# Designs tried in a protein design chat: VHH binders against FAD synthetase 1, chloroplastic (RIBF1). Part 31

Target 1, 279 residues: FAD synthetase 1, chloroplastic (RIBF1), of Arabidopsis thaliana (Mouse-ear cress) (q9fmw8)
Amino acid sequence: AEGLSPVAGGIVALGKFDALHIGHRELAIQAARIGTPYLLSFVGLAEVLGWKPRAPIVAKCDRKRVLSSWASYCGNIAPVEFEIEFASVRHLNPQQFVEKLSRELRVCGVVAGENYRFGYRASGDASELVRLCKDFGISAYIINSVMDKNQVSVNTEEEDSKSKERGQVSSTRVRHALAAGDVRYVTELLGRPHRVISRTRTQDLTSKRGRISLQTSSLLNLPPGNGVYKACSLIVGDKHPISCKVIVDTSNLYIETEEERFHNSDESQEFQLLGIEFG
Short names: E, the ipSAE of ESMFold2; O, the ipSAE of OpenDDE; V2, 0.75 times the mean of E and O plus 0.25 times the DockQ between their complexes.

## First folded at step 21 (VHH; framework vhh_8h63_2)

Design m1 (from a4 with A97G; at its last look DockQ between E and O 0.69; V2 from the best seeds 0.75)
Fold by OpenDDE, look of step 21:
Structure m1 (fold): chain B 279 residues (1-279), chain A 123 residues (1-123)
Amino acid sequence: as target 1 above (279 residues)
Amino acid sequence: ELQLVESGGGLVQAGGSLTVSCAASGFTFDYYAMSWSRQAPGKERELVAAITSGGSTYYADTVKGRFTISRDNAKNTLYLQMNSLKPEDTAMYYCAGKPSYWGFDLSEDFDYWGQGTQVTVSG
């Protein structure tokens, strides 16, 4: 019995979900309005195409948490991410891809942005998606691009001078903002504080003088640029977040907290995941 | 190292035409979505046009029907044909690319940028 696809009967959001920003959330919200929401992600693109690997914006181990947090926006249903190996679809033209969605994956509908491109060499557009979905008997919902909040205010007269390149919410924009150390803007784009995850050996957690030092190499996702960040939270396991200051340089993150409890690393665990929220 | 070099800018009279080009090197050009953006003095940078590897295009409303973006993957070159130019089109024009090949929004920001070529339209 060829087992039903995990997304069978569902509504799949189509996009590149690197940052899981508010634009991505909007896709999920729209999907949830129609049915059971899924995010369809393609994986392995960089490997197949020979692109330089990039640090993810969201740590892989943290994606589920982020998606779970979207439940409140999605009718109390957390969207589930369904991953497709890019290598398996890389040669599919737009029609073949939609056919796969309909006949193989048995989705009931799709949600995409107005400027979404898909299929072999990204030759298909949103209009084609709608047409093809109709042909194959699945629903298609196209949504407008999500703009950052500051662009909506530009219609008001106050020329505030800081010409921050505001525009469409995108993962690239998030990356740029992170690089610039603009964690507030990052928070706006993500709709949540950015969380950096570190996997550290308990033994390596050297707290000298109330300062925890993390090597950049231990980070599982993209930190903000070099700088001092005063309004941060340290998250250790299921414990309550601790207020901290974070100093980021080229090689290390330094976490300063007033709480002494972090000095006693649970020696029982070989590895510990640390979360740092910026915002 | 990824490099984008724009050329073809200049002074043109209103109603005239101009083609700008962007030579790409240091990456697999045909795996990248490419774009043209422009920035006028005192204004924000604006996406003008974008094109996928497969030739799907995006245009800003301000240039629809007048501008045509195209690419030659064999030559690693991006083009922007600009017709019916207006003084409002005066700007520095930038070529940009992003590693996007499948399942993405074409109107989103781009990662790699050239140095730009100046286009001036005289009224």
Scores: ipSAE 0.838, ipTM 0.934, lowest interface PAE 0.5, mean pLDDT 90
Fold by ESMFold2, look of step 21:
Structure m1 (fold): chain B 279 residues (1-279), chain A 123 residues (1-123)
Amino acid sequence: as target 1 above (279 residues)
Amino acid sequence: ELQLVESGGGLVQAGGSLTVSCAASGFTFDYYAMSWSRQAPGKERELVAAITSGGSTYYADTVKGRFTISRDNAKNTLYLQMNSLKPEDTAMYYCAGKPSYWGFDLSEDFDYWGQGTQVTVSG
């Protein structure tokens, strides 16, 4: 259709997609079962509300790669993100927000969790979302607060909290697991190895006795806590991943590998993006 | 420094009532979702109830109709009114908060926790 938005005619998953974890993937999967899947994200909340900024779990430049990896779960159609500046919707009550979805963004359906809250001061709930969507002529699909294994062939052990028993994971749980250095658990929560992106000066890529030293200030997203991580991969561009050991401390990240050359000496770019996968 | 301090716990007979409170400081209370969780000996911690800044609530099935969560944003205080108490409600009750205001799952993990207040239901 001739909508002014890239999500017109689509099915938008509503959520806070900081981690792009397996719970977020389930929302995308359900949207894809219904129609063309989009993730509708709200950005800028911390800045508008004055919360302390936090490093993102997924680097902005890495989000497309993660979403592309979901294509096999989403009928071979990778979901696309549509970002809304929070400042532009901050004061909308639930009805005004659903009106925006219907009349301005021209979506044909939404997917949301049972305990999703939206609108001014989080005053709207899933029941109101369903009612309002009906009033404005768009479909609403409420996904149980648990990410039920019966809806997706996912093997999840029931050995944790009530939220884990319902198949639900959270960005908070991912952050805590990262801080604890539990990268295997992080992999389970994300459905992929955690990838940290560094914007690194080309001169800093020069190995000294098989070690690259990076400042933690060069990282574009949240690293795991201080520690030693033996089962890591270094990614330089689209090249084959290089096995490595990574040591994280308060100021530096050290990458140890048997490979001596990570770039050629004639590289003209001052900076390169470096990927480090943990587990 | 974010601080959450619970109070009001104690020993109560089955069928009785109790209100627990949580005093919050060191953050903009109005921009946080708040909750009560509980943990009985030998059991996993359970989210009991949660409330948004605008008053939207969540309750675990085990407490619906018996417990009421409320908040006073002017006083930075969270409450849990517990009625028709059962021995199964015996637990340490924890106040928790998360910086969440729009577009989030109210029942997901909370970030900041108090020290807890013990509620013991006899009989």
Scores: ipSAE 0.697, ipTM 0.880, lowest interface PAE 0.8, mean pLDDT 85
ESMFold2 (binder alone), look of step 21: mean pLDDT 82; pTM 0.832

Design m2 (from c5 with A97G; at its last look DockQ between E and O 0.77; V2 from the best seeds 0.78)
Fold by ESMFold2, look of step 21:
Structure m2 (fold): chain B 279 residues (1-279), chain A 123 residues (1-123)
Amino acid sequence: as target 1 above (279 residues)
Amino acid sequence: ELQLVESGGGLVQAGGSLTVSCAASGFTFDYYAMSWSRQAPGKERELVAAITSGGSTYYADTVKGRFTISRDNAKNTLYLQMNSLKPEDTAMYYCAGKPSYWGFDISEDFDYWGQGTQVTVSG
């Protein structure tokens, strides 16, 4: 029992799991093929290193729902996320980090992308990870990158299915697609529709003529760029999703539904969570 | 305010060498991974090389053994030494950075971009 951690005996996927995109899902799939899958991520880097905060792609409160949706890809085993505070590991060199995985966290194996970097100042690479894991008696599995392939065809008469590689699926690519308002492309990159979560005042949930007005400052994660989105869903508590149109501008997000009034059974709470799904 | 300014591009004969550089300002250089990408006319942009704050590197297969990425953290400067240049290396070369220090994929897309410097290889 000594030294047991939440991930003891498991297979941890190593990565920066900010978007939970299809590349991240592939790491989880591979971990699940080997054993009990975990996502091991590092949090608090921006605070420690003084980077400007960035709105998360996935709201913290929504991450478990996304991971649960991966169960069908992972042999009906939803991966569990384990977060390490960056401050606790920031000065560990690659060997010291693998020692932590083996001796403190007691993991059985790791899964990482072929271009993964880790340890102090990102000095360790995947080859070193494999070597160090062998030295510490844990298995290491290196996974090929998931590539974003774009089919470009303007003519079906000659060669209409030639794929062009656009590079790796990445959180940066997701952010750019969101900023451009290209929610179908975001869906392809994420493997799911993008869901924005808002902490809203209960009084603002009372729709007037089927319209809800939210400040963008109330959003818990990154919305798509300014524009009109006609095929959206509104999720209020446990209720069935409501079809809606969403208008996004710099300061506001307007939700237009056919439902004129939302009845809240908990009128004593000042704030409630609202989900908006794009596509 | 993050700024990336490339320089050193120009005309080079096939088989020749050229070094491009990128001056960085407005951020803590040591906390960023840095890269060079290139885009030839009519082609998609491709990552050619990247380097972590601790010096770990990545190279695209098309440039391995010919190109060397390096950084001088004291001068906030990124370099790409290009040897044995080929006409296929002709492209606009872009310096890029991302806030990445621990536990990440070096080859994923970068967030911040310079304006680019043209490298043209004749022959």
Scores: ipSAE 0.693, ipTM 0.876, lowest interface PAE 0.8, mean pLDDT 86
Fold by OpenDDE, look of step 21:
Structure m2 (fold): chain B 279 residues (1-279), chain A 123 residues (1-123)
Amino acid sequence: as target 1 above (279 residues)
Amino acid sequence: ELQLVESGGGLVQAGGSLTVSCAASGFTFDYYAMSWSRQAPGKERELVAAITSGGSTYYADTVKGRFTISRDNAKNTLYLQMNSLKPEDTAMYYCAGKPSYWGFDISEDFDYWGQGTQVTVSG
């Protein structure tokens, strides 16, 4: 019995979901309005195409948490991410891809942005998607691009001078904002505080003088640029977040907290996941 | 190292035509989406046109019907044909690329940028 696809009967959001930003959330929200929401992600592109690997914006182990947090926006249903190996679809033209969605994956519908491109060499556009979906008997919903909140306010007269390149919400924009150390803007784009995850050996957690030092190499996702961040939270396991200050340099993150309890590393665990929220 | 070099800018009279080019090197050009953006003095940078590896295009409303973006993957070159130029088209024009090949929004920001070529349209 060729087992039903995990997304069978569902509504799949189509996009590049690197940052899981508010634009991505909007796709999920639209999907949830129609049916059971899924995010369809393509994985392995960099490897197949020979692109330089990039640190993810969201740690892989943290994606489920982020998606779960979207449940409140999605009718109390957390969207589930379904991953497709890029290598398996890289040769599909737009029609073949939609056919796969309909006949193989048995999705009931798709949601995409107005400027979405897909299929072999990204030759298909949103109009084609709608047409093809109709042909194959699945629904297609196209949504407008999500703009950052600051662009909506430009219609008001206050010339505030800081020409921040405001525009469409994108993962690239998030990366730029992170690099610039603009964690507030990052929070706006993500709709949540950015969380950096570190996997550290309990033994390596050296707290000297109330300061925890993390090597950049231990980070599972992209930290903000070099700088001092005063309004941060340290998350250890299921414990309550602790207010902290974070200093980021080229090689290390330094976490300063007033709480002494973090000095006593649970020696029982070989590895510990630490979360740092910025903003 | 990824490099983008724009050329072809200049002074043109209103109603005239101009083609700008962008030479790409240091990366697999045919795996990248490419774009032209422009920035006028005192204005924000705006996406003018974009093109996928497969030739799907995007145009800003301000240039639709007048500008044509194209690419030659064999030459690693991006082009922007600009017709019916207006003084409002005066700007520095930038070539940009992003590693996007499958399943992406073409209008989202780009990662790699050239130094730009100046286009001036005299009224």
Scores: ipSAE 0.881, ipTM 0.957, lowest interface PAE 0.4, mean pLDDT 91
ESMFold2 (binder alone), look of step 21: mean pLDDT 82; pTM 0.837

Design m3 (from a4 with S107D; at its last look DockQ between E and O 0.67; V2 from the best seeds 0.72)
Fold by ESMFold2, look of step 21:
Structure m3 (fold): chain B 279 residues (1-279), chain A 123 residues (1-123)
Amino acid sequence: as target 1 above (279 residues)
Amino acid sequence: ELQLVESGGGLVQAGGSLTVSCAASGFTFDYYAMSWSRQAPGKERELVAAITSGGSTYYADTVKGRFTISRDNAKNTLYLQMNSLKPEDTAMYYCAAKPSYWGFDLDEDFDYWGQGTQVTVSG
C-alpha cells in the first residue's frame, strides 16, 4: 500500500481558507499549539457544482507569503496548505469523511470553527465532528468564531449597542469592505495590508514618469473598489516597498510614485509579478 | 438571474405564530446555504437562522426553541416558522443565500439578499 499522506500525524485546520483572514489565522494558531499545523481545504467546488467563478481574495502565488507571515503566531511553524479535490469526497457523509481523515490521511487531530459544516450536502456540524473524531481516534478542537469588533468611537460608553451588532470575521465581510474601498477595515479583518498581485509586462516597470498603468484584467486577485488610495506600497521583485498612490477605476489601476525609475534586477522576463499593498 | 422573494409577513398578536417563506430562482438551490436575517428599525441586520442543503441548522440564541427554519429543495423554497412571537421580533425579515455546500461556517455573512417581508408583533 501507499506510504503515509503528507499530513499524517499532523493537526489539520478545516476551512475554505479563501481570504486567509484573522479567523483563519486563529485556526492555524490553535493547530500549531497542538502539533504540526496544516490547513486542509477543498478545491474544485465551483467547477463541480457549477458556481460562478469569483476573483480570489488572495492571489494563489501570494498564499505562501501570507502563511509564512503566520509563523511568529504559530510557534515559528508556518502552516502548510493541503488541498483535497472536492470531486473525490463529494458524496461522503460526515462519518465517511472522518474515516478518511483517520484511516487514509492519518491525521492526529483537527481544528474547526464552532459553526463549521462538512460532509455530503453539508449535513455534518461541529458537534458531530467532535463525536466522530472521538470514535475514530482523532483529537478534535472547536474554536470560537473570531468576531469583528470594529469600533466607531473610543469614548462612547452610553452607546453599547454598536458592539452588539458585529458579526464574525468572514470572507464575505472582507469582500464587502474591499468593494466599499475601506482598506483600513480590510487590514483589520485580514490582520495584514491587502496585497493585490498583477502579472504585468516588464516594459511597464521601467516607466520614466513614475506612473504605472495596469488594466484590471491583469490582476490575479480582488482589488478594492474605485477610489484613490494614498497610503500604498509597491513591491517589485524582492526590493524594499516603494511608497505610492494608487487610483482604481472600473477598467484600470494607476500607480503613482515619486521614484521616476525602478530598480529591477530581473529584466530578462516578458512578465513579472507586481505587488500593490493597500495600507 | 438569481432572485429571492420573501412573503408571508404581516401583523400578529404577541404569543401568536407566523410563517414567512422565500421563493428562490436563477440558481441551483440545492448547492446554496440559506438563511433568514432580520432588521428592526434603527438596528443592524441580525442573522436569525440558517440551514444547509442537507438540513443542518443554526439559530440565534434569541429565537432558539421558538423559530424553525426549513427548506423544500424540490420547490426551491425556504421557510421560517415563528412561534411564541414577542414585540421584540418585530422587524423586516430577509431571505439570503450563499454558494456554500461543503467545508464552511454556516453563520458567516451571506452574499445574496431578498427585499424583505415585514413582520409586526403587537401587544
Scores: ipSAE 0.710, ipTM 0.881, lowest interface PAE 0.8, mean pLDDT 86
Fold by OpenDDE, look of step 21:
Structure m3 (fold): chain B 279 residues (1-279), chain A 123 residues (1-123)
Amino acid sequence: as target 1 above (279 residues)
Amino acid sequence: ELQLVESGGGLVQAGGSLTVSCAASGFTFDYYAMSWSRQAPGKERELVAAITSGGSTYYADTVKGRFTISRDNAKNTLYLQMNSLKPEDTAMYYCAAKPSYWGFDLDEDFDYWGQGTQVTVSG
């Protein structure tokens, strides 16, 4: 008995959910208004297409936390991410993809942005999605693009190149903001503080003089650009966040905290996950 | 290294036509969505048109019906045919590329940009 897909009967949000920014959240919110919300993610694109690997904006291990935090926006239901291997769908035209959603995955509806493109070589648009969904008996909801809150203020003459990039919320915009070290703007785009995750061996956690040094190679997702960040929080396990200062350079993150307890690394664990929130 | 080089810009009279081109190199052109954006002096950069690998297009309302974006994958070249040009169309026009092949919003920001080509429309 071909078991029901995990998204059977649900409403799936369609998009590229790299950053899980407020635009993505809006898709989930709309889905939740209609039914049980899911995010449909395609994985393995870079590998299949030969793209250079990029550090993710959100650490893979942190995605569930972020989605859980959306529950309050989604009628107290956290959207679940359903992953599809890109290799398995890369050849599907728009019609075949919608057919898969309807007949194989048994979804009840889809939510997408107004400029969503999908199917083989991204040949399908939102209008086609709506049409095809109707044909296959699935509901389709198209939402407007989410804009950042500061779009109105950009009329000010300040030539700063940074103002030129404000507008539609996008993962690319998040990446640019991170690279620029604009953690406030990142927070705005994400609707949450950016959290960098490090996997470090407990033995490698050298705290010299109240300073923890992390190698950039230990980071599981994209840190902000080089700079000094004064309003940060260090998260270790389920413990309460600790206020800290973070210095980012090309090779290391330096965490400065006044808390002495971090000097006593739980030697019982070989590996520890550290979270650093910026902003 | 990924490279985008725009050409074809110039001075044109109002009501005239102009085609700008973008030569792409250093990446698999067929796997990328492409776009044209423009920036006028003192204004923000504006997405003008975008095109997926499969040929799905997007146009800003300001240019809809007048501009046509197209691509030649065999030549790794992006085009923007501009008709019925207006003084308001005066801007630096930039070619951009996005590694997007499936399941994305076409109006999202693009990752790679050319140096631009100047289009000036005289009234």
Scores: ipSAE 0.757, ipTM 0.889, lowest interface PAE 0.5, mean pLDDT 89
ESMFold2 (binder alone), look of step 21: mean pLDDT 82; pTM 0.831

Design m4 (from a4 with G54S; at its last look DockQ between E and O 0.75; V2 from the best seeds 0.71)
Fold by OpenDDE, look of step 21:
Structure m4 (fold): chain B 279 residues (1-279), chain A 123 residues (1-123)
Amino acid sequence: as target 1 above (279 residues)
Amino acid sequence: ELQLVESGGGLVQAGGSLTVSCAASGFTFDYYAMSWSRQAPGKERELVAAITSSGSTYYADTVKGRFTISRDNAKNTLYLQMNSLKPEDTAMYYCAAKPSYWGFDLSEDFDYWGQGTQVTVSG
């Protein structure tokens, strides 16, 4: 009995959900208004297409937390991410893809942005999605792009040339903001503080003089650019966040806390996940 | 290294036409969405047009019906045909690339940028 797909009967949001930013959240919200919300993610694109690997904006292990935090926006239902191997769908034209959604995955509907492109070589657009969904008996909801809220204030003449590219919320914009060390803007785009996750061996946690040093290689996702960040929080396990200062350089992340308890590495755990929230 | 080199900019009279080109190198051109953006002095950069690997296009409302974005994958070249040019079209025009092949919004920001080519339209 070909078991029902995990998204059967659900409403799937279509998009590239790298950053899980407020635009992505909006897709989930719309899905939740209609039914059980899912995010449909394609995985393995870089490997298949030979793209250079990039550090993810959101650590893989942290995605569920972020999605769970969306429950309050989604009628108290956290959207679930459903992953599809890109290699399995890369050859599908738009019609074949929608057919897969309808007949194989048995979704009841889809949500996408107005400029969404899909199918082989991204040949399908939102209009085609709507048409095809109708043909296959599933609902399609197209939403407007989510724009940065700060677009209105740019009319002020202040000369500082770093023209913050204001516009549509995107993962690329998040990456740029992170690189620039603009954690406030990142927070705006994400609708949450950016959290960097580190997987570190307890033995490798060197606390010298109240300073924890993390190698950038231990980071599971993209940190902000080099700089000093004063308003940060250190999260260790299920413990309460601790206020900290973070210094980021090319090779290391330095965490400064006033709390002594972090100096005593729980020797009992071989590996620890540390979370650092910026902003 | 990924490179984008724009060309074809210049001075044109209002109502005139101009085609700008972007030569791409250092990456698999066919797997990338491409775009043209422009930036006028004192203004924010604006997405003008975008094109998928398959040739599906997006246009800003300000240029719709006047501009045509196209690509030649065999030549790794992106084009923007600009007709009925207006003084308001005066800007630095930038070519950009995005590693997007499936399941993305075409109007989103792009990752890689050229140095730009200046287009000036005289009134």
Scores: ipSAE 0.689, ipTM 0.852, lowest interface PAE 0.7, mean pLDDT 89
Fold by ESMFold2, look of step 21:
Structure m4 (fold): chain B 279 residues (1-279), chain A 123 residues (1-123)
Amino acid sequence: as target 1 above (279 residues)
Amino acid sequence: ELQLVESGGGLVQAGGSLTVSCAASGFTFDYYAMSWSRQAPGKERELVAAITSSGSTYYADTVKGRFTISRDNAKNTLYLQMNSLKPEDTAMYYCAAKPSYWGFDLSEDFDYWGQGTQVTVSG
């Protein structure tokens, strides 16, 4: 096959796009200012390297919705995600990887964070990326890290409030905030409410006085920690969101709607995707 | 189970040198990025230095030129050589790890933490 790659002629953002947090969004924004934006992700690292599997922060089936929501930040062009199997690039040194970007994928430019590392055993850094891209005729743009800020009021008569940096926005920080149940902070880090997706057999749905019980094993991505969350939204298929309260425990997720009405599922489907937004 | 055990902290005079070490176990060391962070009383934890499995490094501006991070992958050990120590370097120093090998930001937060080793620099 002699077809061009899906990213040919585009500007690819390089990174690990597991959370799709505001730092990841900034890379996409900068790519979109230069040309057609893509996110270039590596998949399969945990399987190849034997790391413990982790529940994803964003459900695979929900990633396109999140990226589409970035269109307003990206000049009305939603970035498209292109995935490379890690096994196929695992042993490439930095030069060989940049050659692949230039000759095989035919990209016009790359954007990367200032502390990005790539290539075999992470031997390449952002400075080497810039140098190698020059050698292979690709534009390279290094983007400053997005810092996590916290608005904190100082108890003095001369100051009303101050921002305080907590460090760089990261997927690890998102995971910690989720585990702590701090869904407002999660919203700040992600730039959107956190949405949990459940794939549930239609026959297993139960509603008694507006209460639905789901097993945590049916979730496709990471829920917040055990606790009670008010002012949540339940999204069922293409219906309008339903206000709800969500109780999360180790084995179950309970959804209590503020309405008593029965929620009719589409009987023609064996499975149904449920969205639960926290915040 | 992933474990990180720091050692080598102590009292040292300003202008002196000290090496802290971190013994790692329970994971494939070569597939993890490693770091040192520090926290002084009443202050936030600060990333001091980080290093990839290949030896590529990151340093905070406050320690550049004075501190050197290194790792021995055969011994599963992380080091921080601290030279020209100042009283403001006084802190609890923490070893950390994250599962990162390819295509990542070295300075993002780390996932796994040790219990720390105290470094105290006196005038």
Scores: ipSAE 0.701, ipTM 0.876, lowest interface PAE 0.8, mean pLDDT 87
ESMFold2 (binder alone), look of step 21: mean pLDDT 82; pTM 0.834

